# VHH binders against Formyltetrahydrofolate deformylase 1, mitochondrial (PURU1): the designs that were tried, part 23

Target 1, 298 residues: Formyltetrahydrofolate deformylase 1, mitochondrial (PURU1), of Arabidopsis thaliana (Mouse-ear cress) (q93yq3)
Amino acid sequence: GESLDSSVSPVLIPGVHVFHCQDAVGIVAKLSDCIAAKGGNILGYDVFVPENNNVFYSRSEFIFDPVKWPRSQVDEDFQTIAQRYGALNSVVRVPSIDPKYKIALLLSKQDHCLVEMLHKWQDGKLPVDITCVISNHERASNTHVMRFLERHGIPYHYVSTTKENKREDDILELVKDTDFLVLARYMQILSGNFLKGYGKDVINIHHGLLPSFKGGYPAKQAFDAGVKLIGATSHFVTEELDSGPIIEQMVESVSHRDNLRSFVQKSEDLEKKCLTRAIKSYCELRVLPYGTNKTVVF
Short names: E, the ipSAE of ESMFold2; O, the ipSAE of ESMFold2 at other seeds; V2, 0.75 times the mean of E and O plus 0.25 times the DockQ between their complexes.

## First folded at step 10 (VHH)

Design s04 (framework vhh_7yz9_2; at its last look DockQ between E and O 0.01; V2 from the best seeds 0.00; counts 0 for: pae O 21.4 > 2, unsure alone 63.0 < 65, placed apart)
Fold by ESMFold2, look of step 10:
Structure s04 (fold): chain B 298 residues (1-298), chain A 121 residues (1-121)
Amino acid sequence: as target 1 above (298 residues)
Amino acid sequence: QWQLVESGGGLVQAGGSLRLSCTASGSIFSIYAMGWYRQTAGNEREWVAFITSGGSTTYADSVKGRFTISRDNAKNTVYLQMNSLKPEDTAVYYCAAKIEHYETFVDRDYWGQGTPVTVSS
């Protein structure tokens, strides 16, 4: 036999660990020793300790040999440290082994965010499995987006809604087997009952820079006000409209040479980029809750 | 440290009532959703009732009409009024706080240590 192939030529794979707990002496040393003791090598380590808040956040990127440090043992070793520090959050992902996050996409009429996400997903640049697309608008089967969905076996669910019945129980059933939900320009307000029943994160894209331009028609407000900077905001959904913790914001310069149409075009370009970056950051474990309504984004 | 402390459990006859309370130590009770769960030996915890930070309530079918959840944000306390108790309500009852946007990155909700409730037939 050939007994030495794994031990003399290891295949190293990347891992990511995030940690959130009350601040204490020795956390970084303990986390680093956990990785080093198993022959892993840290490629990046980011730490945030807010002043006077006594809270610790970290995100580490490392490479390791999965033969020497099996996936289940990685979980067990970090869980032991999490118990020692009473961690509020401790998550490991190994992208080459772990299942991708499953998402559903909700939208209304406008599809610029959906189209961008589908393209990035197809190119392997968005690390998710898309289980379905849900909309309160029916779409013709001969459109580019509907043909794309059919080609890739992604169900499209038309859920007609009225002001009296938003059909949230139907939507909840459709998304029950997802890790989080993405609102890619879904123009209905999700109720507190929906959010509680879903019980997982919901990420939205807003047309404008929050908090200054809450509500509908943000581009018209900005155009009428004569702003020189427009943007888009991706945030977690809470019961308070457009007020959840912000994940990503993007901006673009505008001038007197832009009309309302060009403002909208620039904002839509920002929206699609902003949402896809927010989803990617979330899936890479870069987004951590912070304070009452803030995030740490490593 | 964030802590949840339950009280009010005990032994009652079928058809009787108990009021459970759960007091939170810590800074941000008023923005958290709160819930009650229960567990019998050898089984997973089951959801009983939930109340949002805004006061909206929901209940498991097995307790609807008999149990009422409420909260007093000034006292950092959530209550479970349990009426018309049945022997099958016998369990250890746990209070939980769910931080609205932590669910994916927190492997555990904040839990109390539990308060036992026994309903004799």
Scores: ipSAE 0.000, ipTM 0.109, lowest interface PAE 19.9, mean pLDDT 82
Fold by ESMFold2 at other seeds, look of step 10:
Structure s04 (fold): chain B 298 residues (1-298), chain A 121 residues (1-121)
Amino acid sequence: as target 1 above (298 residues)
Amino acid sequence: QWQLVESGGGLVQAGGSLRLSCTASGSIFSIYAMGWYRQTAGNEREWVAFITSGGSTTYADSVKGRFTISRDNAKNTVYLQMNSLKPEDTAVYYCAAKIEHYETFVDRDYWGQGTPVTVSS
């Protein structure tokens, strides 16, 4: 127990710091000393220095007393170090204080990814606020997913689209207050104008292993080719179809005993898991784009 | 190969009623959710009402309490009873059959050719 004449014990809260700069001697020592000098305790520390690029990436996870080290002072102290090293990026998140990322989910007909994300979100395993779900397919209100959305106060917006009329201005208005978009099997190609107008990250799930098996029916291609390994890829969306930096890939073994139906079932399982892991990693500041088209995933 | 054929549209005064019918040819009508959509010139089709294969119904807020969707699986027909019509209900009405959870990567919705409804003030 507490002593009879002491103040209430401090409540320690977690913080995350991500740092990106030109590589130099003593960066880890300086960053860790900053945390320790304020009475913080490091729970985890990851570093990546890519060969031949002379850059430094790190992600630290720590706990601290927000009374002794106020949120604004945390920013100021890391910003001082960032200025010292000419950092390209220095970001702090404190999940118990900072607002959750706001996202919108876009999908077409298939809802296996949406359902998985909603369940992870409900279980507290996906640290986001879901502002809405947008689809170019109408759904009856008596389906499981529609009842779930209504019960939790998440709007569903049917925006009927065709390959000839994408209605991207309507979608832009619906998503303007989000931090990033998730394409949970949205089968319309987003235009360069949409991507420029949105101006924030868009994360997609692709049914197959990129860059191989590009196209609209990867499970059939893999089945016809007789592959022994199938997969799913989650990646950032760019103007070039299915070519943005990869965040997560997952694979599954197949054999001669699989038919097209079982390939599809295995692919759907991979897709939902791959997408949810990618989104969680992004929200925890584990995903750092680097190089031309690569990522660090801490 | 199968078709949806709408009928029952026409000209009606505000406050009046119309009953639309949509008859499907083909063997799989009983497993589809059936719906009505409407479209004015220059706009996308707007959802109006749905009915599941089991008979559960849903409606857009703009028509709730005025429109009733029903189906007769023996006749391969879905109906839209439209009461208390307003000038804002003027549109071409389309019947649709919708399937969810198809084997992946195939979006296949079936649409009729539409039946025009004009509600005069």
Scores: ipSAE 0.000, ipTM 0.098, lowest interface PAE 21.4, mean pLDDT 82
ESMFold2 (binder alone), look of step 10: mean pLDDT 79; pTM 0.796

Design t01 (from r03 with S53E G54S D61K; framework vhh_vobarilizumab_d1; at its last look DockQ between E and O 0.80; V2 from the best seeds 0.00; counts 0 for: pae E 5.2 > 2)
Fold by ESMFold2, look of step 10:
Structure t01 (fold): chain B 298 residues (1-298), chain A 121 residues (1-121)
Amino acid sequence: as target 1 above (298 residues)
Amino acid sequence: EVQLVESGGGLVQPGGSLRLSCAASGFTFSSYAMAWYRQAPGKGRELVAGITESGWTSYAKSVKGRFTISRDNAKNTLYLQMNSLRPEDTAVYYCAKTGRRYGPLYDFDYWGQGTLVTVSS
């Protein structure tokens, strides 16, 4: 007789599913059954049902055998459940199969955020492809960061700007092939026309705790106000300065023994960590729109 | 003020066709994903078809191949062409828009008043 060879062990890979619909009975059970029926195993599951909004958000992490549950079938099976609950929104990411998000990094003079992001990226801890770095400041080719960029084949574009010409059309051309932009201390304000022309997400880092201390010198403002907490905020960019939905905030305790220099140093250390965490959370589908200016961050 | 006004519903025999329209105002239409939902008596509201701001479409399994969603950004109008109609398609059809898009998911936050489609012999 015929024998089946079952000696080959399955290769299990991670998947992430994010789901949003009108709240109803049985959503978690149906989503869980979908994964289990295909031999998948749930490693984590987050749910949020906000008060007075009658909506449901979830994010699941699971492992599965892509031979038994092919990548396109994963999408189709979750989309079928989306139809049962009247939802358009069902998104799957499978990091080992799916293309990484492509990003461009914009900065001005200060590079502490860029350096941290490049370090995390090199270590495989930031799941992106960096298409280029754009700055309104020229940098010497023999600096550590410039040598890093050259070694890894990442273009550095010097785009000099003036108050009369921010050269936003030039920047739009350089970034047209990206999935989102990261402002890693880019000190020029992007216009509403730029944001409309780009049409995709732009993520910024702010030196301070928003919505408090908008604009420049957040550490100085915090110091003058006598606060006991300072920090950094990463948020989506909108036409309103420093007002877009917040992705991540980080906080540091301070006391009367801290001077302005200490406030600034603590803020810069938090900025680099806050931005890299925000980008990672975004790429892992942890950041979901909620209300008019809020986020769910799983 | 956001307004979504559906029209084009009515009584149709099985196998017939209807074209629904949704006139939109009070927002930048081209910047948002749009969808058609329907609700039969005594049942929940279900997705029929969706279209992104860039023109990508998705359809419920029950209507794929029979219904076509489209948009005209110059006229701020969403359409649903419904062919080969069945009694099961009888429902109130709603136009829906998303809120501002941040991240991967659409969050439909505004609904029209609906237009009734009745398919019966």
Scores: ipSAE 0.073, ipTM 0.424, lowest interface PAE 4.7, mean pLDDT 85
Fold by ESMFold2 at other seeds, look of step 10:
Structure t01 (fold): chain B 298 residues (1-298), chain A 121 residues (1-121)
Amino acid sequence: as target 1 above (298 residues)
Amino acid sequence: EVQLVESGGGLVQPGGSLRLSCAASGFTFSSYAMAWYRQAPGKGRELVAGITESGWTSYAKSVKGRFTISRDNAKNTLYLQMNSLRPEDTAVYYCAKTGRRYGPLYDFDYWGQGTLVTVSS
């Protein structure tokens, strides 16, 4: 009958498990034994136990045979351990099986973050499906970014806004089938009603090291002040402006040798890299809530 | 605006049963994960059971097999069926709602007033 061929043999695929519970003796042993008992192999294991909070966080990366350990059984086995420790928080992601996160990108005039994210997405380095791009600025169809979007079938939605009407119900309809939103330099403040209506995560990029430079502090203002360090911060959006939990921060040196053009270029380079890394970390289950307004980022 | 009102607590003999209810209002109940927590005298608050928006459940080791969490989205009500009660189950039981989550983990940020469960002596 059938010949044996390696193209039909089981292959090992990667999995990621994130776990959070009250700290106790033996958690790592139980989690690692679960993986090993199913023939899986751990490639990485990160643990954080804060000194003062009696909580445990972990993130493991492993490879496994999905024939021997079916996707639904992976969930059930880790849930059994979660129940043993009284934990609600046990999450598994298997990138080759699980659907990619669906996102929408919101921006205003500046597109350096959008362009970087599209480039990383095209190269397969950003594990998302981009459902649409939304902006309060109209763009000519002959620009490089608009041609890119049309070539890849990504809709661009112009949603004109005024001070009196930010058209948030229109935006909510456009993004209802997304897993989270990315503000890639969207300069309009999203209302508390928008955030409640959307009900999922919104991730922003800020030009500076929060909390030090809240608000729309422009690059020229920092340049004129003679700063020697510039930064960028990516964070979750809350009703309070630029105050949500921080996901990623980056910094770069500047000096008197930078003119305004080179200063702006460095600032924009930080912003696009910072946002892209934050989104990747989020999708890889590396970003976990911690305390009132903090994160663990494995 | 958000309100969680627990009921069904009381005095019960060891081995007995109680059913706790949590009436929810002020939010779209079916869109949020819910949980029961408890706090024994002189102890910290601990998770008893949780249920996600999609219906996944989780239980503390000490109550697994004895307690059952459920939800009725049509009535905006969360339940905890407690069977085979033990003296160590004596606590104030709180209904909890997720707030806004950040990333893959739930953050329970709104709590009811609690209902007292006392298992004899």
Scores: ipSAE 0.073, ipTM 0.473, lowest interface PAE 4.6, mean pLDDT 85
ESMFold2 (binder alone), look of step 10: mean pLDDT 85; pTM 0.858
ESMFold2, look of step 11: ipSAE 0.051; ipTM 0.465
ESMFold2 (binder alone), look of step 11: mean pLDDT 85; pTM 0.857
ESMFold2 at other seeds, look of step 11: ipSAE 0.065; ipTM 0.444

Design t02 (from r03 with S31D S53D G54S W56Y D61R R100S Y106H D107S; framework vhh_vobarilizumab_d1; at its last look DockQ between E and O 0.18; V2 from the best seeds 0.00; counts 0 for: pae O 6.8 > 2, placed apart)
Fold by ESMFold2 at other seeds, look of step 10:
Parts: sequence; structure tokens; C-alpha cells
Structure t02 (fold): chain B 298 residues (1-298), chain A 121 residues (1-121)
Amino acid sequence: as target 1 above (298 residues)
Amino acid sequence: EVQLVESGGGLVQPGGSLRLSCAASGFTFSDYAMAWYRQAPGKGRELVAGITDSGYTSYARSVKGRFTISRDNAKNTLYLQMNSLRPEDTAVYYCAKTGSRYGPLHSFDYWGQGTLVTVSS
């Protein structure tokens, strides 16, 4: 209903907490007690303790009354526990209060990932603010995508690049106020200097099941090789090409009954879904680093 | 270019004290979590202490109560006060800055060259 009477309509809002520290007795009890003591209700709790490592990872989802447990106090209460257990990594997000993650989207010629992300964003299914779209390819202003971007006030920046000049300083300036960067089929390799200068996460989509198909492995070659499974991989970008920690992978069966056209269509469908899911998982604090090049994905 | 320059290491007797400094440049120091790591001969690097951009601190169990991490954002400098030093604290100490986080956790990807601390009679 439409009752807006504050005296009879308590508002419960969702919160997420992620915690990582050296393993110790009683961590879950302390974290859960923190939430319960403030009248919060835990809806989900995930824990991972690697067998041969003395580390603890957790992610909790809870609902709470922000009048009884103000947003700043939520931060303070979890940080107190983090100090008590010697944990550097304690992160809270409250999606209805906290600013959405700001992202920029980079792409080259192919826009199937961009289009999917724009539609999910329009539908409220991607909780991000899209600050701009950057491409090394010019697009006609009368195309559906360009009209969509204009109607929603999302700048499109054409940044002409070559192998000799990738214009990374220009791109850095355009994305300086973002929380992370999304490569939605951006076919230029970002340099180590760019990654160091940006200093935040960069998420990519690759058209294959890494590590088996590193680099540019065109769909035609996979089709001619007679593979029975195709896939897509979304991963963090590092200086080493297609080698960063994997966030999400998707796979689909193919057979001799697929022609090249259906093969490509299936690949594009996997890519757009894989990237979208990876970004959603990232924004929900489900993706945590593990080991040297692995992730926990809760 | 990100630069982290450690100083203050040396030879000290057990029970002594040292203060390490890390001069930082090439980034907005106040925006990033910072940490001290150490590496003893034949061992991997281990986290000693960390401090967030908002000033919250964390310590390895082996140094808690003896070491204090702090930062001076006006001087772009990270510090480690080490008291009651033990031979087990002998290591090269590295100043570290977050880079790519790979999610919500801090990933300390940028390092200085290190400063040697030797605790020995």
C-alpha cells in the first residue's frame, strides 16, 4: 500500500557485510551478534575457510531499521570488530542509502554487451551509475544505441586510437571519477601504466573459457575445430593478457548442427550474460580475492 | 609514477625499538589504504600491519601490542613504530599501497624496495 505514516510503517532496508581476516574462534558469533543486538535480521550468511590456509572469509546479508541503527553507526560497529580481530578487510554496503557504483563502459565495434547492459540498467537490474561510454570507433548519431545514450544523458566519447597511440591519458581523465571500469568488448590492450594510473578494478569480458583460449581466438577457428562446448569468461584485468582472476564463466553446448551464424549468436549471448552477471556480483560484494589469482564468489 | 621509499631499518638488539618511514608519491596518498609487509629469509611475504584511508588499523597477531602503524596524510608518509623487538622480527620490511582490489578487499599490489631490520645480539 500507499500508507506513508511513519508512526505505523517501519522501514527495513538491506545491508551487506564482507569480512576477511585470519581465522579465529568465534568470528561468526561476534559478527552475527553485532547485527542481532541492533535488531537486524540475517537473511543469508556465507563463510569460506580454505582447508590449508588460516584465513576466514564471510559475506552476510541482513535487513535492519536505519532509524534504530544509523548508517554511520553500522560502519563504526563493524570497524570495531575488525580492529578487535586484526582484520584489514571489512566492508559494508547499504544499497538503498549508499551511492551506486559509478562505472564507465569501454567498447570497440561490437555493441552486444553495451546494449544488454543499457537495457538491464534501464530496467533497474544493474545498480550502477553509467558515467560515460568510451569507444575507439565512431558511431552515427541516428543509430538506436546513440539515441538511447542521448535520451538518458550518458555521454559517448569517441577516442580515436592506433597501435602506436592508445590515448590512455585521455581515457584516464574521462574515467577519473569512476569506481571501476568495464571493458564491454574493448579490443585495445590496456598498458601497465594505464592500470597503475587508474588504480581501481577493471572488469573484462573474454569470448572463451580461459585459460584455454587466451588472446583473440576468432569464433571461426573454434567452429572449424569442432568444439562441443563454447564459453565466455569475465575476469579482472591485469598487466598479463587474459590472466587476471576470473569472476564468472558461462558455457553452452554446440554440435555439428550449428552453422557459423548460430555459433556466433550463442557466443554473443554468453558474453553479454556473463559480463552482466559478473558486474552484478561485484556490486553485491560477492567477489573476493583468494590466493594469488583466484576468487571466492559467494 | 607511484613511488614508495622506505627508511629507518637497521641493526638492533632484542628489546629495542625502530621507527620505519615510507615516503609516498605519484598518487593521492589520502585516498588509499596502506600496509607494511615483511619477508624473512626463506619465507613468503606476510602482512604486518595495515591502515585504511579513514585511519582504521589492523595488525598481525605476532606484532599486536608491540607495533603501531600510523599515517600522516599531509606529509604523504606511512610509519611503523616497532617496540620490544624480537629476533623473529628480522626481515625486509616493505611499504605497500593498494591497487586493483579484485572486489571489496584491499589488494596491496604496489611495493617499495624494502628496508632491512635485523634483530640480533
Scores: ipSAE 0.077, ipTM 0.468, lowest interface PAE 4.0, mean pLDDT 85
Fold by ESMFold2, look of step 11:
Structure t02 (fold): chain B 298 residues (1-298), chain A 121 residues (1-121)
Amino acid sequence: as target 1 above (298 residues)
Amino acid sequence: EVQLVESGGGLVQPGGSLRLSCAASGFTFSDYAMAWYRQAPGKGRELVAGITDSGYTSYARSVKGRFTISRDNAKNTLYLQMNSLRPEDTAVYYCAKTGSRYGPLHSFDYWGQGTLVTVSS
């Protein structure tokens, strides 16, 4: 008889665990032992313990063999530790196994953020499924962005709005099968009723450093005021306009050598980078609520 | 409008049991994590037990093994079975629902009016 002898190297895949509980001695040791006991290897470990709050936050990145430590067992093992510490939250993601976050993108006239996100998504650098794009502006079908959406099977929904009717119930129906929304320069204010009806996270890009320079024409307003720094802010949407927890801010110097066109281009470059970074950080479980209106971003 | 209405509180002797209920309306109950919080006089609100939309449960150390959180998605109702009650369990108990999420963690933004539990001889 013929002898069969094969050697199979393990396929190691990444996992992420986020943990939030009352602070106690030994949490890191227990979580680390859990991973190590299953043959996992920690690649990164971040901890935050606020000075006066008696709470513990952590994010670990590890690699593991899913044959040795099956996905459902990963959940069970971390939930056992969560129960031991009375954890407020324990979340595991395994990007190669778990479904990607499903998002919808909302915008008005300007598409620089949409275009950047579509290109990063196509390049595999944005770990989402884009269910649709929604806009209150109709676009010609022969434009680059519209042909891109058609080629990739991403619906574009034109939802005509007026000052008296923002058609929020129509938008809610279109986005019901999403994990979060991205406002990629959507210039209509979402009502408190919309936010309650949607009930999941909404991430926005603001054209400036909040809380400064609120208004309809922030680049021109800042240019006319002679500022030497411009910025962009990505934040969670709450009922109060431009006031939700900040995820990412970016800044760039400007000078007298910038005309309005170059000033606007620098602002748009900041906005697209800031929003994209915020969404990536969110999907990688790096963004955690902290205090009443703050975030930990690991 | 989100509404959370607690019931089932009352006076019990030490060692007794109570079952709290929270009737929920104005949202899709099965899509949200829910929790019970309590507030003793002069203290802040503290987590007692939580249950995710997928059914995973968590408990404060002081109630572990004595309290059981559960949900009935068909009735849009959250429950807390409280056994082996102690005087230190005396508090107003609040039903809570998640609101907007900020990443992988839950923020409990909606509370009911509360139901009083008093444990005394």
Scores: ipSAE 0.063, ipTM 0.443, lowest interface PAE 4.0, mean pLDDT 85
ESMFold2, look of step 10: ipSAE 0.006; ipTM 0.296
ESMFold2 (binder alone), look of step 10: mean pLDDT 86; pTM 0.863
ESMFold2 (binder alone), look of step 11: mean pLDDT 86; pTM 0.863
ESMFold2 at other seeds, look of step 11: ipSAE 0.014; ipTM 0.404

## First folded at step 11 (VHH)

Design u01 (from t01, 19 letters changed; framework vhh_7yz9_2; at its last look DockQ between E and O 0.26; V2 from the best seeds 0.00; counts 0 for: pae O 7.4 > 2)
Fold by ESMFold2, look of step 11:
Structure u01 (fold): chain B 298 residues (1-298), chain A 121 residues (1-121)
Amino acid sequence: as target 1 above (298 residues)
Amino acid sequence: QWQLVESGGGLVQAGGSLRLSCTASGFTFSSYAMGWYRQTAGNEREWVAFITSGGSTTYADSVKGRFTISRDNAKNTVYLQMNSLKPEDTAVYYCAKTGRRYGPLYDFDYWGQGTPVTVSS
């Protein structure tokens, strides 16, 4: 029936659905019909069926009326399809009503990645809640970064570390209420015990195009080596250093005309952009596990 | 050293109740979603109930209104309260850890050893 007062208009909101199962006939038809039957409109649909694997991946973006198709019903409807296909995973996210992912940021001395992430977060371009910032370096309270953290009520934890004691139990306690961890130039290696104890995703930024330039090689070493391309890699952390599945890579040309300062500036710009894009892709459900050590990035 | 140990199974008459427990160790329990599954001989494991790290619950249609999943993060324990039991609920019940692993898809990488439940007529 028609409203006497048309001030209550339907608000269409975005939704995302990712699906992973054994490949079978009719999956796309069923998933798309689910959305269409509830009056949703698909704005984007990505499918990947790897060659020589019997698996199916999809990610759909759609808009829908949450009054007509309530959030809990969206879950139930996709769960019914997941049961039909024995799906390994079916995940729905509705960014305007679902809680944001909670993250903690770890860094050492260099703060260019932290600063970029804080700016993007403040601008609403990074869809996370930042629970705390942890560093093995103390920072003066009068710096712009520290005043920013104070204004927004984001705790900064100085955790003094040594080669003999990385204080991983203290860090585990600080990050227990997070969905994933971000290493924004944290120059300590996380142990296998830490990774097992945390048990969730850890995303790192590495200077260089992995697998080349593994380890903590500062920009000066690449500059002295005379490279013509620099890069940055954001990847998941595993027990093997700098070898986890890659999420995002970025590259830029350098030449003999770059001095050390311009080289460092370009490198830092790549790192901050690469990490930020990796986190955004992760939060938008674009990064899916694939094979032994690969990702699908829709 | 991840461990999930189920307990509380046994023989019960139809219409009765059981409470299953699953104690966890070797991981940050409060950060993970947990589930209960069941299996009869010759069949695939059937999902029963799911609880997120934040406490949101979801149930299979066959158990809605009869079973309740809950968690106690201080004790690293997930419970399944099973009421109004039917002979069709006879199965081995497994606790499972599900978590986010490499993006939005969960890695269903660990089950417990199971606890048998028999519901007699």
Scores: ipSAE 0.016, ipTM 0.297, lowest interface PAE 6.1, mean pLDDT 84
Fold by ESMFold2 at other seeds, look of step 11:
Structure u01 (fold): chain B 298 residues (1-298), chain A 121 residues (1-121)
Amino acid sequence: as target 1 above (298 residues)
Amino acid sequence: QWQLVESGGGLVQAGGSLRLSCTASGFTFSSYAMGWYRQTAGNEREWVAFITSGGSTTYADSVKGRFTISRDNAKNTVYLQMNSLKPEDTAVYYCAKTGRRYGPLYDFDYWGQGTPVTVSS
């Protein structure tokens, strides 16, 4: 009747666990034994113990049977170990069960990053829910991007800004139901009050290899300097401009045969790829705090 | 070692109020976001309220308008003022601290031992 099949085979699903604590003997053994004792199988295990910092970082990928090891029990079992080691962080994600991260996208005039992210999102390659897109530039309703957003029920909010009024309270209201923000070429500087009011991560894309070439026109600066490598940097936003912890950097070779236009095109291509990869890494729990302004990226 | 100590729980009748406190030690309190969670027997912990290092707040829908989270950085203390209490608010309430604020690991990652709250009809 209501039962479909009494002899179903187990379905194995992927899980990810990230652990961060003071370094001690036996952490890996305890964590791996937790997974194995529940019939899980580890597919990958990354560990980082920085020299002279006495801290331990790990990220494991495993498969398990959620009937034999229910989602809530996974949390309880890792929490027990976290308490034993006084862990600074212990986080589990099970992508097939856990809700996707909710994000808002902020941009100004240039939309190459937005378009790439929408493409990856539609193809199932960006594991997020996009709650809205916010811009300080109005866009015509008949453009491809605007029709795409309308078809998928993603609101576009035009928030006209000036140097004396960035309308940050309006933006805060629009993004209150998000897990993090993405600045996809948003050319307004977010204030310290905004960052404190939002209280969650903000990820930015900068065209250039930070900390070099800070500020505007990085491609022009690189072109004038005669560099042989150009790049893009994705980083967390802090109150200090272009100085937050770096998540991802990408580079491309250039030569004397590139003009400013081709430098800009290569830089934009790097920007969209760099930002997308940074967001995937964040959502896959690969990005860990390290020191005052560094990251571990597994 | 980091320590979070909750207090202020107890038995209260429906419609009443309680003020929970959480005193922190072993870290620079003013640099971290803080939160409150609650848990009933046999269930997962449920998020209740969150306050940033800068003082901005957010709440679960089930407590909006009834609960207020606040902090006193000079006393290393976060508070949860609970008004208009309902029997469904009965739980063990846990104070939580984030790690450093960069990355998905800056979710709440350290917990106190909890303070029981019972709301009778």
Scores: ipSAE 0.014, ipTM 0.275, lowest interface PAE 7.4, mean pLDDT 83
ESMFold2 (binder alone), look of step 11: mean pLDDT 79; pTM 0.801

